# Ledger of designs, part 23: VH-VL binders against Sushi domain-containing protein 2 (SUSD2)

Target 1, 195 residues: Sushi domain-containing protein 2 (SUSD2), of Homo sapiens (Human) (q9ugt4r445to639)
Amino acid sequence: RLASAFGDPHFVTFDGTNFTFNGRGEYVLLEAALTDLRVQARAQPGTMSNGTETRGTGLTAVAVQEGNSDVVEVRLANRTGGLEVLLNQEVLSFTEQSWMDLKGMFLSVAAGDRVSIMLASGAGLEVSVQGPFLSVSVLLPEKFLTHTHGLLGTLNNDPTDDFTLHSGRVLPPGTSPQELFLFGANWTVHNASSL
Key: E = the ipSAE of ESMFold2; O = the ipSAE of OpenDDE; V2 = 0.75 times the mean of E and O plus 0.25 times the DockQ between their complexes.

## First folded at step 20 (VH-VL; framework fv_miptenalimab)

Design v01 (at its last look DockQ between E and O 0.83; V2 from the best seeds 0.69)
Fold by OpenDDE, look of step 20:
Structure v01 (fold): chain C 195 residues (1-195), chain A 123 residues (1-123), chain B 107 residues (1-107)
Amino acid sequence: as target 1 above (195 residues)
Amino acid sequence: QVTLVESGGGVVQPGRSLRLSCAFSGFSLSTLGYDVGWIRQAPGKGLEWVAEIYWDDDKRYNPALKSRFTISRDNSKNTLYLQMNSLRAEDTAVYFCARDRYWDSRGWAFDIWGQGTTVTVSS
Amino acid sequence: DIQMTQSPSFLSASVGDRVSITCKASQGISSYVAWYQQKPGKAPKLLIYDASTLQSGVPDRFSGSGSGTDFTLTISSLQPEDFATYYCQQLHSYPLTFGQGTKLEIK
């Protein structure tokens, strides 16, 4: 199943729910206790070509870890419009090759603007540059059914519970924009949990 | 009912400092999804955005004022502040605090304003 | 910075008149525009947000339109309490900026 986040940021959950969340900070896109999969994203204001900062936000970084795997972060390169990849907080160089076998994951970089990450569980991520922000797609195998939570929702073929809070409380479909914001904010990554 | 009350205005000489306060009632500054800020208006002139502090404590400033002005808040006192240093004659204005809706991009606007506090910078 | 050019600066009209105030942004700002009304000695009051959405409690004789660079505030039938100064604001990018204002006076 596919979930995605892109643009200013627009989210499409694993069950197909659409919503926009313009939070500023780091947020949990996906957590799955099944494999201790964690996907986090950083949302920041955009920067126009003339250097002006937009009020709206978009994804500027995505970090992923599964179990005791390496931690990979993909982020927008400063003012270059490209991608930068970090492995356990260290910038990776792809001068020699465009792919790497890492601990618990496989990493590939294409054209300097797309990063693919395949996890040992079979989960996959694709991070790419789209305009001034990142787009992220998360692909999960069926075994993750009912085992996910975060901004990308609960993978269970039921869109009515996609707005599940960290507490487990479910907000109904059609919740107000204000409440929807609070839903997003509820998935803020705390410093101790930041990848 | 949300109310904003500015205070701290007065007459000061150029080069001096002044700190303005904005007391919020009926609304917690720690509320997520709302930003708060200062807008000023020189006598007989238009509105000028001064600074804004986000719900996550990040800050934005008017570039012309960033070096001299500092916005901050004290959630325990539910009060917004504007520290103004090295004041100039052109800083003379009514200073308004206002709440900025951020939880919906389609709702962005200053929906609640205080009545303002007057700052006069003169020799 | 995004400049908001508001016109006219001054407008004289009579009660019952239909009036329009325009605001032109120096670049595309989608619909992130707000309109405010300010009376002498008072704080600005939000009228319109998202270019065309009427703020709660504001009479429906006020309306906003526009997207991109050109925006308009319209008062369909002026009432005595509508004589004031009006400001547009862009909330697209920092620094936030206002139009220079339009003073609506009674003819």
Scores: ipSAE 0.794, ipTM 0.908, lowest interface PAE 0.5, mean pLDDT 94
Fold by ESMFold2, look of step 20:
Structure v01 (fold): chain C 195 residues (1-195), chain A 123 residues (1-123), chain B 107 residues (1-107)
Amino acid sequence: as target 1 above (195 residues)
Amino acid sequence: QVTLVESGGGVVQPGRSLRLSCAFSGFSLSTLGYDVGWIRQAPGKGLEWVAEIYWDDDKRYNPALKSRFTISRDNSKNTLYLQMNSLRAEDTAVYFCARDRYWDSRGWAFDIWGQGTTVTVSS
Amino acid sequence: DIQMTQSPSFLSASVGDRVSITCKASQGISSYVAWYQQKPGKAPKLLIYDASTLQSGVPDRFSGSGSGTDFTLTISSLQPEDFATYYCQQLHSYPLTFGQGTKLEIK
């Protein structure tokens, strides 16, 4: 099952719900208690090629950990325009080879601008550059059915509960755009839970 | 139902300071997804954006004014402020406060304005 | 800084006329444009946002169009209350610049 986040930032949940949330800060894309999977993203204003700062935001970093695996962050490189990958907050080099077998996960890098991550559970992430921002795709195997929370929604073949708050409360169908922004903000990562 | 009332304008000498206030009614400044700001208009001239402040206290300034002007808010008083230091004759203007709904990226605009307060900088 | 250039700066027209005001951005700003009306001694009033969406309570004789760099505000049948100064504003990038204004006067 596939969910994605891209652009300004536009989200497509696992059950196919679309929304846009111009968040500022760090957010939970996905939590799944089944395997203790956590995926977080950072949203920030962009910088245009002529140096001007955009008012809108997009994703600039994604971090993932499953259980007690290594923590991997993929982020935009400031000067190169490509991606850099951090392992437990230390930058990795892929000049000698395009892959790494890590604790609980396997990484591969294509052309310096796409990073694929396969987790022990069978979950996968693909991160690529899209303009001044990242594009992120998350693929979950069937065993995650009914086990997901966060901005990418609840995977249960029912898009009407994709806007589930951290408390477990579900925003109903027809939720106003303003309430949808509150849903996005509800999934803010605080310092204690940051990857 | 939402109203904005500016105050604190007046006549001041160049080099002095002045603090403008904008009191909000029918709307809480701490509301997620809204930003508020200041726009000014010199006599007979157009609109110039001055600064804005977000619900999370993040701020942006007109670069020409950043060294001298500071935007702030006090949520307990539901009031937006503009501290203006080292005032110059060219700062003479009507100063408006206004609200924007940032949560709606297809709706960005200052949708509610105050009536303005006048600042005159003259020797 | 993104420059917003309005034209014309001054427009003389009669009640019932169809008028158009253009605004050109110095770089692409998608549809992040708002249009405001301002009468003498009053605060600006929002007319259009997202380049073409009408603000609640604004008469449907007002319309907006455009994307990228070129934007237009149109009044399909001018009414006496429409004589005012009109401003565009870009909200794409900081600073959030306005056009210089278009003064619409009774002919």
Scores: ipSAE 0.582, ipTM 0.824, lowest interface PAE 0.9, mean pLDDT 86
ESMFold2 (binder alone), look of step 20: mean pLDDT 92; pTM 0.950
ESMFold2, look of step 21: ipSAE 0.496; ipTM 0.800
ESMFold2 (binder alone), look of step 21: mean pLDDT 92; pTM 0.950
OpenDDE, look of step 21: ipSAE 0.780; ipTM 0.900

Design v02 (from u01 with light chain H92K; at its last look DockQ between E and O 0.68; V2 from the best seeds 0.61)
Fold by ESMFold2, look of step 20:
Parts: C-alpha cells; sequence; structure tokens
Structure v02 (fold): chain C 195 residues (1-195), chain A 124 residues (1-124), chain B 107 residues (1-107)
C-alpha cells in the first residue's frame, strides 16, 4: 500500500484520503507498533530563488527508524538543490557507491535527487526533490494492516477513520476546514520522541 | 457576520508614536488557521502590505517598516493592534485591517474581509 | 521582494467594452495571485483568488487567468459600477506585495 506527502504539503493516506496541512515543525507521518516503525517529517517555510521566505510550508526533511535500526534522515541540501542523507545524524557520502547496506535497512541514491530506503520489515520509503521541498512516498506490505497511525492515516481499507487524532478520537464525517487543520497539527512531534 | 473596525487614527507630529486598533466581531482572533494583518494606502497611492500575525502569534513584517512597527493582538479583547513608532511624513495613509480566507488552503489565500480603514496623518 | 508590475496604469473605456489588465511578477509565483477592486473612499474588495477563481458574490463578467509570472484580469462587458482602481497581489512570499494599481475610467 502506498501513501505520500508532497508540495504544500499535500497528503494521500494509505486508504486514499487526500488533505493539505501547512504545518510548521516536525510531525509524525507514520507509527506502526508491529515493527516499531517511526517516520517523521519536518515542515518549514521555503526560500524563493531571490532569497525571500515563502508564506506556505513544505517538507524539508524526513527521518525513519524501525526497531533498533540505524536512524536515517533525508533532507534538502542547501548548496546543490538535491538531497542529503544522514546516518545517525552524520552526513553520508555516496561518491564511491550509490547504495549502502545499513543496520536494519538498505539505502539507494539516484543522482542526489532521489533516495530509496528499504526496511527489514519490507516497508519502503522513496524521497525526491520537488521544487523548494521534498516529496515522500511510503510503501507498506500487507502485514501492517490495522497497525498504522499518523498523518498518513490508518491502513485498514476504511478511509473514514483516516483522520484519527493521537488520542484515538476520530473526526466525524463532514469535517470542517478548521477541524481538518486540527488533525494535521495534532500529530506534532515533541522533543522526547524526535528522531 | 464578520466585521472589522479600525480606530486610533489621527493627526500626529513626526517622530511621535501611535497605536491603531482593529476590533473583530463575529470571529475569534484565536481561531486556528486564520491570520490577520494591516495594509496601508497613502493619499492617491496604491496598497502596501504592512504586517500580519498568525493564530499562534507568529508575525511577519514589511522589511521597510519592521524597525518601527509592531503588530500584536489581545485575544481577551478580540483586538488586533499596530504600534507605529518614530512616525514620518511618508507614513501618512489610510490603514486597513484585513483577514485572510484561511491558511490551510494555500490556493485560496487572499484578504477577503477588510475594515473601512482609519486615517493617520503625520505632519508638523 | 517580488515586484508586481501592472499594465496599464490608466485605462479609459466605455460601458459594454471588454478590458484586460495585466500583472507581471518579477519571479515565478505559481497561481498565488489575488485581484482586488477599490472604489474611492472604500476598502478593497476581493474579486479573484488563486489567479482564476471567482470570489463568491462577484459577477461572472470578471475573470482571471495566468500562472507563473504573467496574470490577467478581464472584464467581459463593462458596467457603470466597474469604474474603479484594480490591484493584483502576490501571496507566494514575503512581503505580500501589491501591484501599483490600474485606474479604470469612463471614456
Amino acid sequence: as target 1 above (195 residues)
Amino acid sequence: QVTLVESGGGVVQPGRSLRLSCAFSGFSLSTLGYDVGWIRQAPGKGLEWVAEIYWDDDKRYNPALKSRFTISRDNSKNTLYLQMNSLRAEDTAVYFCARDRGYWDSRGWAFDIWGQGTTVTVSS
Amino acid sequence: DIQMTQSPSFLSASVGDRVSITCKASQGISSYVAWYQQKPGKAPKLLIYDASTLQSGVPDRFSGSGSGTDFTLTISSLQPEDFATYYCQQLKSYPLTFGQGTKLEIK
């Protein structure tokens, strides 16, 4: 199953629900207790080519860890316009090879603008550059069914509960624009759980 | 019905300070996802964006004005403020407060609700 | 700062005419453009947002087009109440700059 976040940021959940959330800060895209999978993203204002600050936000970094795996962060590179990959907070170099077999995951880098991560569980992430921001796709095997939470929704073949708050409360049908923004803000990463 | 009413304008000498107010009715300034701001218009001239304040109290300023102007709000009074210091003749304008259509939809950004303005005249 | 350059600054036209006002951004701003109408002594009134979407309550003789750097406001058949000053505004990046205005006058 595929879920994605891109642009504005715009989100497409695992069950196909679409929404936009212009958050500022770090957010939980996905948590899955089955494998202790955690995916977090950073959203912040961008910079236009003339140096001015954008009014809206977009994704500028994503981080992933599964169980006791290495922690990988993929973020926008400031000088080249491509992506940087950090392993346990240290920048990796792909000058000699375009792939790495790490603890609990396999990384592949294409031309500095696309990073693919395969986790031991079979979950995968693909991160690419999209304008001043990055785009993220997350692919989950079927064993994650009924085991996901976060901005990418509950994977259970039922989109009606995709707007489930961190507390477990499900937003009702016909959710107002303000309440949809509340859903996005509800999944804020706090200091103790930041990757 | 959402209404915005500016007050606090007047005639003031150069170098002095003035605080403008904008009272909101039918809308709470603490409402998640809405931002509000000030736009000014000198006599016979065009519109100039001054500043805005977000629902979470984050602020943005026109760089030409940021050293002298401060936007703020008081949620208990449901009132937006613009503190203008070290006033100059070029600050003479009608000052409007306005609300954006809603931050959650970047494709819909625009100031759709405006007050009628308050006039500031800076002269000796 | 992103500059918004309107053309023309002044436009003289008759009731029933079709008129267009253009606005050029100094840098790409996607569709983050609003158009406003302002009559003397009044606050601006929103006409168009997202470059082409008509605000509720605005007559359908108003339309907007463009993306990137070049934007156009069109009035398909002028009415007496349309004689006013028109402004574009970009909302992509700070500061949220306006064009200098276009005054539309009765010929």
Scores: ipSAE 0.496, ipTM 0.806, lowest interface PAE 1.4, mean pLDDT 85
Fold by OpenDDE, look of step 20:
Structure v02 (fold): chain C 195 residues (1-195), chain A 124 residues (1-124), chain B 107 residues (1-107)
Amino acid sequence: as target 1 above (195 residues)
Amino acid sequence: QVTLVESGGGVVQPGRSLRLSCAFSGFSLSTLGYDVGWIRQAPGKGLEWVAEIYWDDDKRYNPALKSRFTISRDNSKNTLYLQMNSLRAEDTAVYFCARDRGYWDSRGWAFDIWGQGTTVTVSS
Amino acid sequence: DIQMTQSPSFLSASVGDRVSITCKASQGISSYVAWYQQKPGKAPKLLIYDASTLQSGVPDRFSGSGSGTDFTLTISSLQPEDFATYYCQQLKSYPLTFGQGTKLEIK
């Protein structure tokens, strides 16, 4: 099942719910206790081609870890429009090859603007540059059914519980924009949990 | 009902400093998803954006004023501030504080609630 | 910076008239435009946001249109209380900028 986040920023949950969340900061896109999968994203104001800062935000970085795997962060390169990949907080160089076998994951970089990450669990991520921000797609195998939470929702073929708070409280479909913002904010990454 | 009340304006000499305050009522500055800011208007002139402080306490400034002006908030007092240093004659204006109607909706951004303004006059 | 060029600067009209004020952005700003009304000695009042959405409590004789670079505020039938100065604002990028204003006077 596929979930995604793109633009400034628009989210499509695993169960197909669409919403926008323009928070600034780091947020939990996905957590799954099944494999201790964690996907986090950083949302920041964008930079226009003329150097001006947008009021709206978008994803500028995505970090992923599963269990005791390596930590991979994909982020926008400083005003270059490309991607930078970090392995355990160290910048990776892809001068020799465009793929790497890492601990618990496989990493590939294409054309300098797309990164694919395959996790040992079968989960996959694709991070790409689209305009001034990143787009992220997360693909999960069926075994993750009922085992996910975060901004990308609970994978269970029930869109009515996609707005589940960290506490487990479910906001109803059609919740107000303000409440939806609070939902997003509820999934802020705490410093200690930041990948 | 949300109300904003500016204060701290007055007559000052060039080079002096002044701190403006904006007291919020019926609305907490600590509320997530709201940005607030200052807009000024010189006598007989148009509106000029001065600065904005985000719900997460991040700040944005008019580049022309960034070096001299500082925006801040005190949530315990539910008050927004504008510290103005090295004041110049061209800083003479009515200073308004305003609230953005909703940060959570990027297309809904606009200043929907304004204070009455406080007048700052910089003259020798 | 994004400049908002507002026109006309001055407009004379009569009660009942249909009037339009335009604002042109120096670059594409989607629909991130707001319109304000200001009367002498008063704070600006929000009329329109998202280029075309009417603020709550604002009479429906006010309307906004446009996307990209060209925006228009229209008053379908001027009322006596509508004579004021109007401003457009872009909220796409920083610094936030306003049009220079349009003073709508009674003919």
Scores: ipSAE 0.681, ipTM 0.883, lowest interface PAE 0.7, mean pLDDT 94
ESMFold2 (binder alone), look of step 20: mean pLDDT 91; pTM 0.945

Design v03 (from u01 with light chain V33L A34N; at its last look DockQ between E and O 0.72; V2 from the best seeds 0.62)
Fold by OpenDDE, look of step 20:
Structure v03 (fold): chain C 195 residues (1-195), chain A 124 residues (1-124), chain B 107 residues (1-107)
Amino acid sequence: as target 1 above (195 residues)
Amino acid sequence: QVTLVESGGGVVQPGRSLRLSCAFSGFSLSTLGYDVGWIRQAPGKGLEWVAEIYWDDDKRYNPALKSRFTISRDNSKNTLYLQMNSLRAEDTAVYFCARDRGYWDSRGWAFDIWGQGTTVTVSS
Amino acid sequence: DIQMTQSPSFLSASVGDRVSITCKASQGISSYLNWYQQKPGKAPKLLIYDASTLQSGVPDRFSGSGSGTDFTLTISSLQPEDFATYYCQQLHSYPLTFGQGTKLEIK
């Protein structure tokens, strides 16, 4: 099942719910205790190619870890407009090859503007540059049913519980934009948990 | 009902400093998601954006004013501030504080609530 | 910076008239365009946001249209209280900028 986040930023949950969340900060896109999968994203004002800063925000970085796997962060490169990939806080160079077999994950980079990450669990991520921001797609195998939390919702073929708070409280469909913001804000990454 | 009340304006000589205040009522500055800012208007002129402070305390400034002006907030006092240093004659204006209406939707962002303004006159 | 140019700067009209004010951005700003009304000695009042969405409490004789670089504020039938100065504002990129204003006067 596929979930995604793109633009300024628009979210499509695993169960197909659409919403917008314009928070600034780091947020939990996905947590799954099943494999201790964690996907986090940073939302910031964008910088256009001409150096102008946008009023709106979008994703500027995505970090992923599963269990005791390596930590991979994909972020916008400030000057090049491309992607920068960090492995355990160190910038990776892809001058020799466009793929890497890492601990608990496989990483591939295409054309400097798209990164694919395949996790040992079968979960996959694709991060790409789209305008001044990143787009992220997360693909989960069926075994993750009922086991996901975060901005990308609960994967269970029930869109009515996609707005589940960290506490487990479910906001109903049709929740107001203001309340949706609070939902988004509820999934703020705490400093200690930041990948 | 949300109300904004600016204060601190007055007549000052060039080079002096002045701090403006904007007291918020019916709305807490600590509320997540809301951005607030200052807009000024010189006599007989149009509107000029001065600065904005985000709900997460990040700040944006008019580049022409960034070196001299500082925006800040005190949530305990529910007050927004504008510290103006090295004032110039061209800083003479009515200064408005305003709240952004639509933190939840970038396309909905707009200053929907304004104070009455406070007048700053810089003259020798 | 994104320059916002309003046209006309001055407009004379009568009660009941249909009037339009245009705002042109120096570059594409999508729909990140707001319209404000200001009366002498008063703070600006939000009329339209997101180029075409009417602010709550604003009469529906006000409407906004446009996207990209060209925007229009229309008052379908002018009322006495509509004579004021109108400003467009872009919030696509920093610094936020306003048009120079359009003063709508009674003919």
Scores: ipSAE 0.707, ipTM 0.878, lowest interface PAE 0.6, mean pLDDT 93
Fold by ESMFold2, look of step 20:
Structure v03 (fold): chain C 195 residues (1-195), chain A 124 residues (1-124), chain B 107 residues (1-107)
Amino acid sequence: as target 1 above (195 residues)
Amino acid sequence: QVTLVESGGGVVQPGRSLRLSCAFSGFSLSTLGYDVGWIRQAPGKGLEWVAEIYWDDDKRYNPALKSRFTISRDNSKNTLYLQMNSLRAEDTAVYFCARDRGYWDSRGWAFDIWGQGTTVTVSS
Amino acid sequence: DIQMTQSPSFLSASVGDRVSITCKASQGISSYLNWYQQKPGKAPKLLIYDASTLQSGVPDRFSGSGSGTDFTLTISSLQPEDFATYYCQQLHSYPLTFGQGTKLEIK
């Protein structure tokens, strides 16, 4: 099943619900207790070439860990453009090879602007540069049915519960823009373990 | 019903300071997803954005005014403030406070509720 | 700073006319543009947000269009109460900026 986050930032949940949440800070995209999978993203205002700050935000980093795997962060690179990949907060080099076999995950990098991550569970992430921000796609195998939470929704073939708060409470269908902001803010990462 | 009421305007000499207040009724300043700010309008002129304070207390300023103007709020009094220092004749204007919809996405951004304004006149 | 330029600065039209006001940004602002109506001695009133979305309570004779740098406010059948000054505002980048205004006078 596929979910994505891109643009300023626009989300498509695993069950196909679309929404936009102009967040600032770090957020839970996905957590799944089944494999202890955690995916977090950082959203920040953009900066135009003339130095002015945009009011809109977009994703600038994403981090993933599953169980006792390594912690990998993919972020927009400072001054060089493209993407940086960090292993436990240290930048990895792909000048000698375009892939790495890490604890619990396999990485591959294309042209410095696309990173694919395959996890031991069969879950996968693809991170790419799109405009001034990054785009992330998450693909989950069928065993994750009924086991996901976060901004990418509850994967259960029922989009009506995709807006489930951290407490377990479900916002109703037709949720207003103000209530969807509550949903987004509810998934704020209070202690950033990655950025 | 949401109501915004500005106060604190008046006639002052150049170089002096004023603090403007904006009292909110029917709306809590701590409400998630809403920002609040100040817009001014010189006599016979257009609108100029002054400053905005976000729902999470982060702030943005018009760069031309940032060195002299400070936006703040007191959630216990449900009141937005603008501290204006080193006033100049060019600061003569009606000052509006307004609510900005910070919503879950940019498709809702707008100053949707305005106060009636308070007049500041800076003259010798 | 993103400069917003409105055309025309002044417009005179008759009740029942279709009128259009344009707003041009000095750089791309996507759809992050609002239109406001202001009558003398009053605060501005929001008409259109997100370039084309009509604010609740605003008559449907008002409409907005455009994206990127070129935007238009249209009043399909001008009414006597539409005498006012109209402002566009970009919300894409700081500082937030307004157009200089278009004063609409009824013939």
Scores: ipSAE 0.466, ipTM 0.764, lowest interface PAE 1.6, mean pLDDT 85
ESMFold2 (binder alone), look of step 20: mean pLDDT 91; pTM 0.940

Design v04 (from u01 with heavy chain S106N; at its last look DockQ between E and O 0.79; V2 from the best seeds 0.69)
Fold by OpenDDE, look of step 20:
Structure v04 (fold): chain C 195 residues (1-195), chain A 124 residues (1-124), chain B 107 residues (1-107)
Amino acid sequence: as target 1 above (195 residues)
Amino acid sequence: QVTLVESGGGVVQPGRSLRLSCAFSGFSLSTLGYDVGWIRQAPGKGLEWVAEIYWDDDKRYNPALKSRFTISRDNSKNTLYLQMNSLRAEDTAVYFCARDRGYWDNRGWAFDIWGQGTTVTVSS
Amino acid sequence: DIQMTQSPSFLSASVGDRVSITCKASQGISSYVAWYQQKPGKAPKLLIYDASTLQSGVPDRFSGSGSGTDFTLTISSLQPEDFATYYCQQLHSYPLTFGQGTKLEIK
């Protein structure tokens, strides 16, 4: 099942719910206790090619870890329009090859603007540059049914519970934009949990 | 009902400093998803954006004023501030504080609530 | 900086008239435009946001249109209380900028 976040920024949950959340900060896109999968994203104001800072926000970095795997962060390069990949806080170089076998994951980079990450669990991520922001797609195998939470929702083929707070409280469909913002904000990554 | 009340304006000589205050009522500055800012208007002129402080306490400034002006807030007092240093004659204006209507999506932004303004006159 | 060129600077009209004020952005700013009304000695009042969304409490004789670079504020039937100065604002990127204003006067 596929979930995604793109633009400034629009979210499509695993169950197909669409919403916009333009918070500034780091947020939990996905957590799954099943494999201790964690996907986090950083949202910031955009920087246009001409150096102008947008008021709107978008994803500028995505970090992923599963269990005791390596931590991979994909982020926008400083105003270069490309991607930068960090492995355990160190910048990776892809001068020799465009793929790497890492601890608990496989990493591939294409054309400098798209990164694919395959996790040992079968979960996959694709991070690409679209305009001044990142697009993130997360693909989960069926075994993750009922085992996910975060901004990308609960994978259970029930869109009515996609707005589940960290507490487990579910906001109803049709929630106001203001309440949706609070929903998003509820999934803020705390410093201690930041990948 | 949300109300904004500016204060601190007055007549000052060039080079002096002045701090403006904006007291918020019916709305907490600590509320997530709301940005607030200052806009000024010189006599007989148009509106000029001065600075904005985000709900996460990040700040943006008019580049022309960034070196001299500082925006801040005190949530405990529910008050927004504008510290103005090295004031110049061209800083003479009515200074408005305003609230952004919402941070829910990237299209909903606009200043929906304004104070009455406080007048700053810089003259020798 | 994004410039908002507002036109006309001055507009004379009569009660009941249909009037339009335009604002041209120096670059594409999607729909991130707001319109304000200001009367002498008063703070600006928000009329339109997101280029075309009417602010709550604002009469529906006010409307906004446009996307990209060209934006228009329209008053379908001018009322006596509508004589004021109007400003457009772009909220696309920093610094936030306003049009120079349009003073709508009674003919």
Scores: ipSAE 0.756, ipTM 0.890, lowest interface PAE 0.6, mean pLDDT 93
Fold by ESMFold2, look of step 20:
Structure v04 (fold): chain C 195 residues (1-195), chain A 124 residues (1-124), chain B 107 residues (1-107)
Amino acid sequence: as target 1 above (195 residues)
Amino acid sequence: QVTLVESGGGVVQPGRSLRLSCAFSGFSLSTLGYDVGWIRQAPGKGLEWVAEIYWDDDKRYNPALKSRFTISRDNSKNTLYLQMNSLRAEDTAVYFCARDRGYWDNRGWAFDIWGQGTTVTVSS
Amino acid sequence: DIQMTQSPSFLSASVGDRVSITCKASQGISSYVAWYQQKPGKAPKLLIYDASTLQSGVPDRFSGSGSGTDFTLTISSLQPEDFATYYCQQLHSYPLTFGQGTKLEIK
């Protein structure tokens, strides 16, 4: 099952719900207790080629860890507009090979602007460049059904509970744009839980 | 009904400081997702954006003014401020405070609620 | 900074005329443009946001168009209350610049 986040930043949940959330900070895209999977993203204003700062935000980094795996972060490279990959907060080089077999995950890089991460659970992430921001796709195998939370929603074939807060409270159908913003802010990563 | 009322304008000598206030009614400054700011207009001139402050206290400034002007707020008084230091003759203007329609929807961005303005005159 | 250039600076017209005011951005700003009307001694009033969306309570003789760099405000049949100064503003990137204004006067 596929969910994505891209653009300013636009989200499509695992169950197909669309929303936009101009977040500023770090957010939980996905938590799945089944495998202790955690995916976080950083949203911030973009910088245009002439150095001006955009008022809107988009994703500029994404980080993932599953269980006690290595922590991988993929972020925009500031010099070329391509992608930079960090392993446990240290930058990796792909000049000699385009893949890495890491602790608990397999990572590959294509064309300098696309990064794929396969996790031991069968979960996968694909990260690519989209304009001044990242595009992120998350693919989950069937075993994650009813086991996900975060900005990418609850995977249960029912989009009406995709806006589930940390408390377990579900925002009602017909949620206003302002209330969707509250949902997004509810999934903010704080320092103690940051990857 | 949301209303914004500026105060603190007046006549002041060059080099001095002045703090403008904008009192909000019918709306809390701490409301998540709203940002507010200052726009000024010199006599006979157009509108110039000065600064804005987000609900989480993050700030943006007109680069020409950032060394001398500071935007801030006091949520307990529901009041927005503009501290203006080292005032110059070119700072003479009507200063408006204004609220954006809501940050959460970039297709809706615009300043939809404005105060009446307060006049600052910098003269020797 | 993104420069917003309005044309014309002055416009003389009669009641009932159709008028257009243009605003050109120095770089692409998508549709993140607002238009304001300002009468002497008053604060600006929002007319249009998102380049073409009419603000609540604004008469439908006002319309906006454009995307990217070229934007137009149109008043289809001028009324006496429409004689004012009009501003565009871009909200895409900081600083949130205004056009220099267009003063619409009775002929």
Scores: ipSAE 0.567, ipTM 0.827, lowest interface PAE 1.0, mean pLDDT 86
ESMFold2 (binder alone), look of step 20: mean pLDDT 91; pTM 0.947

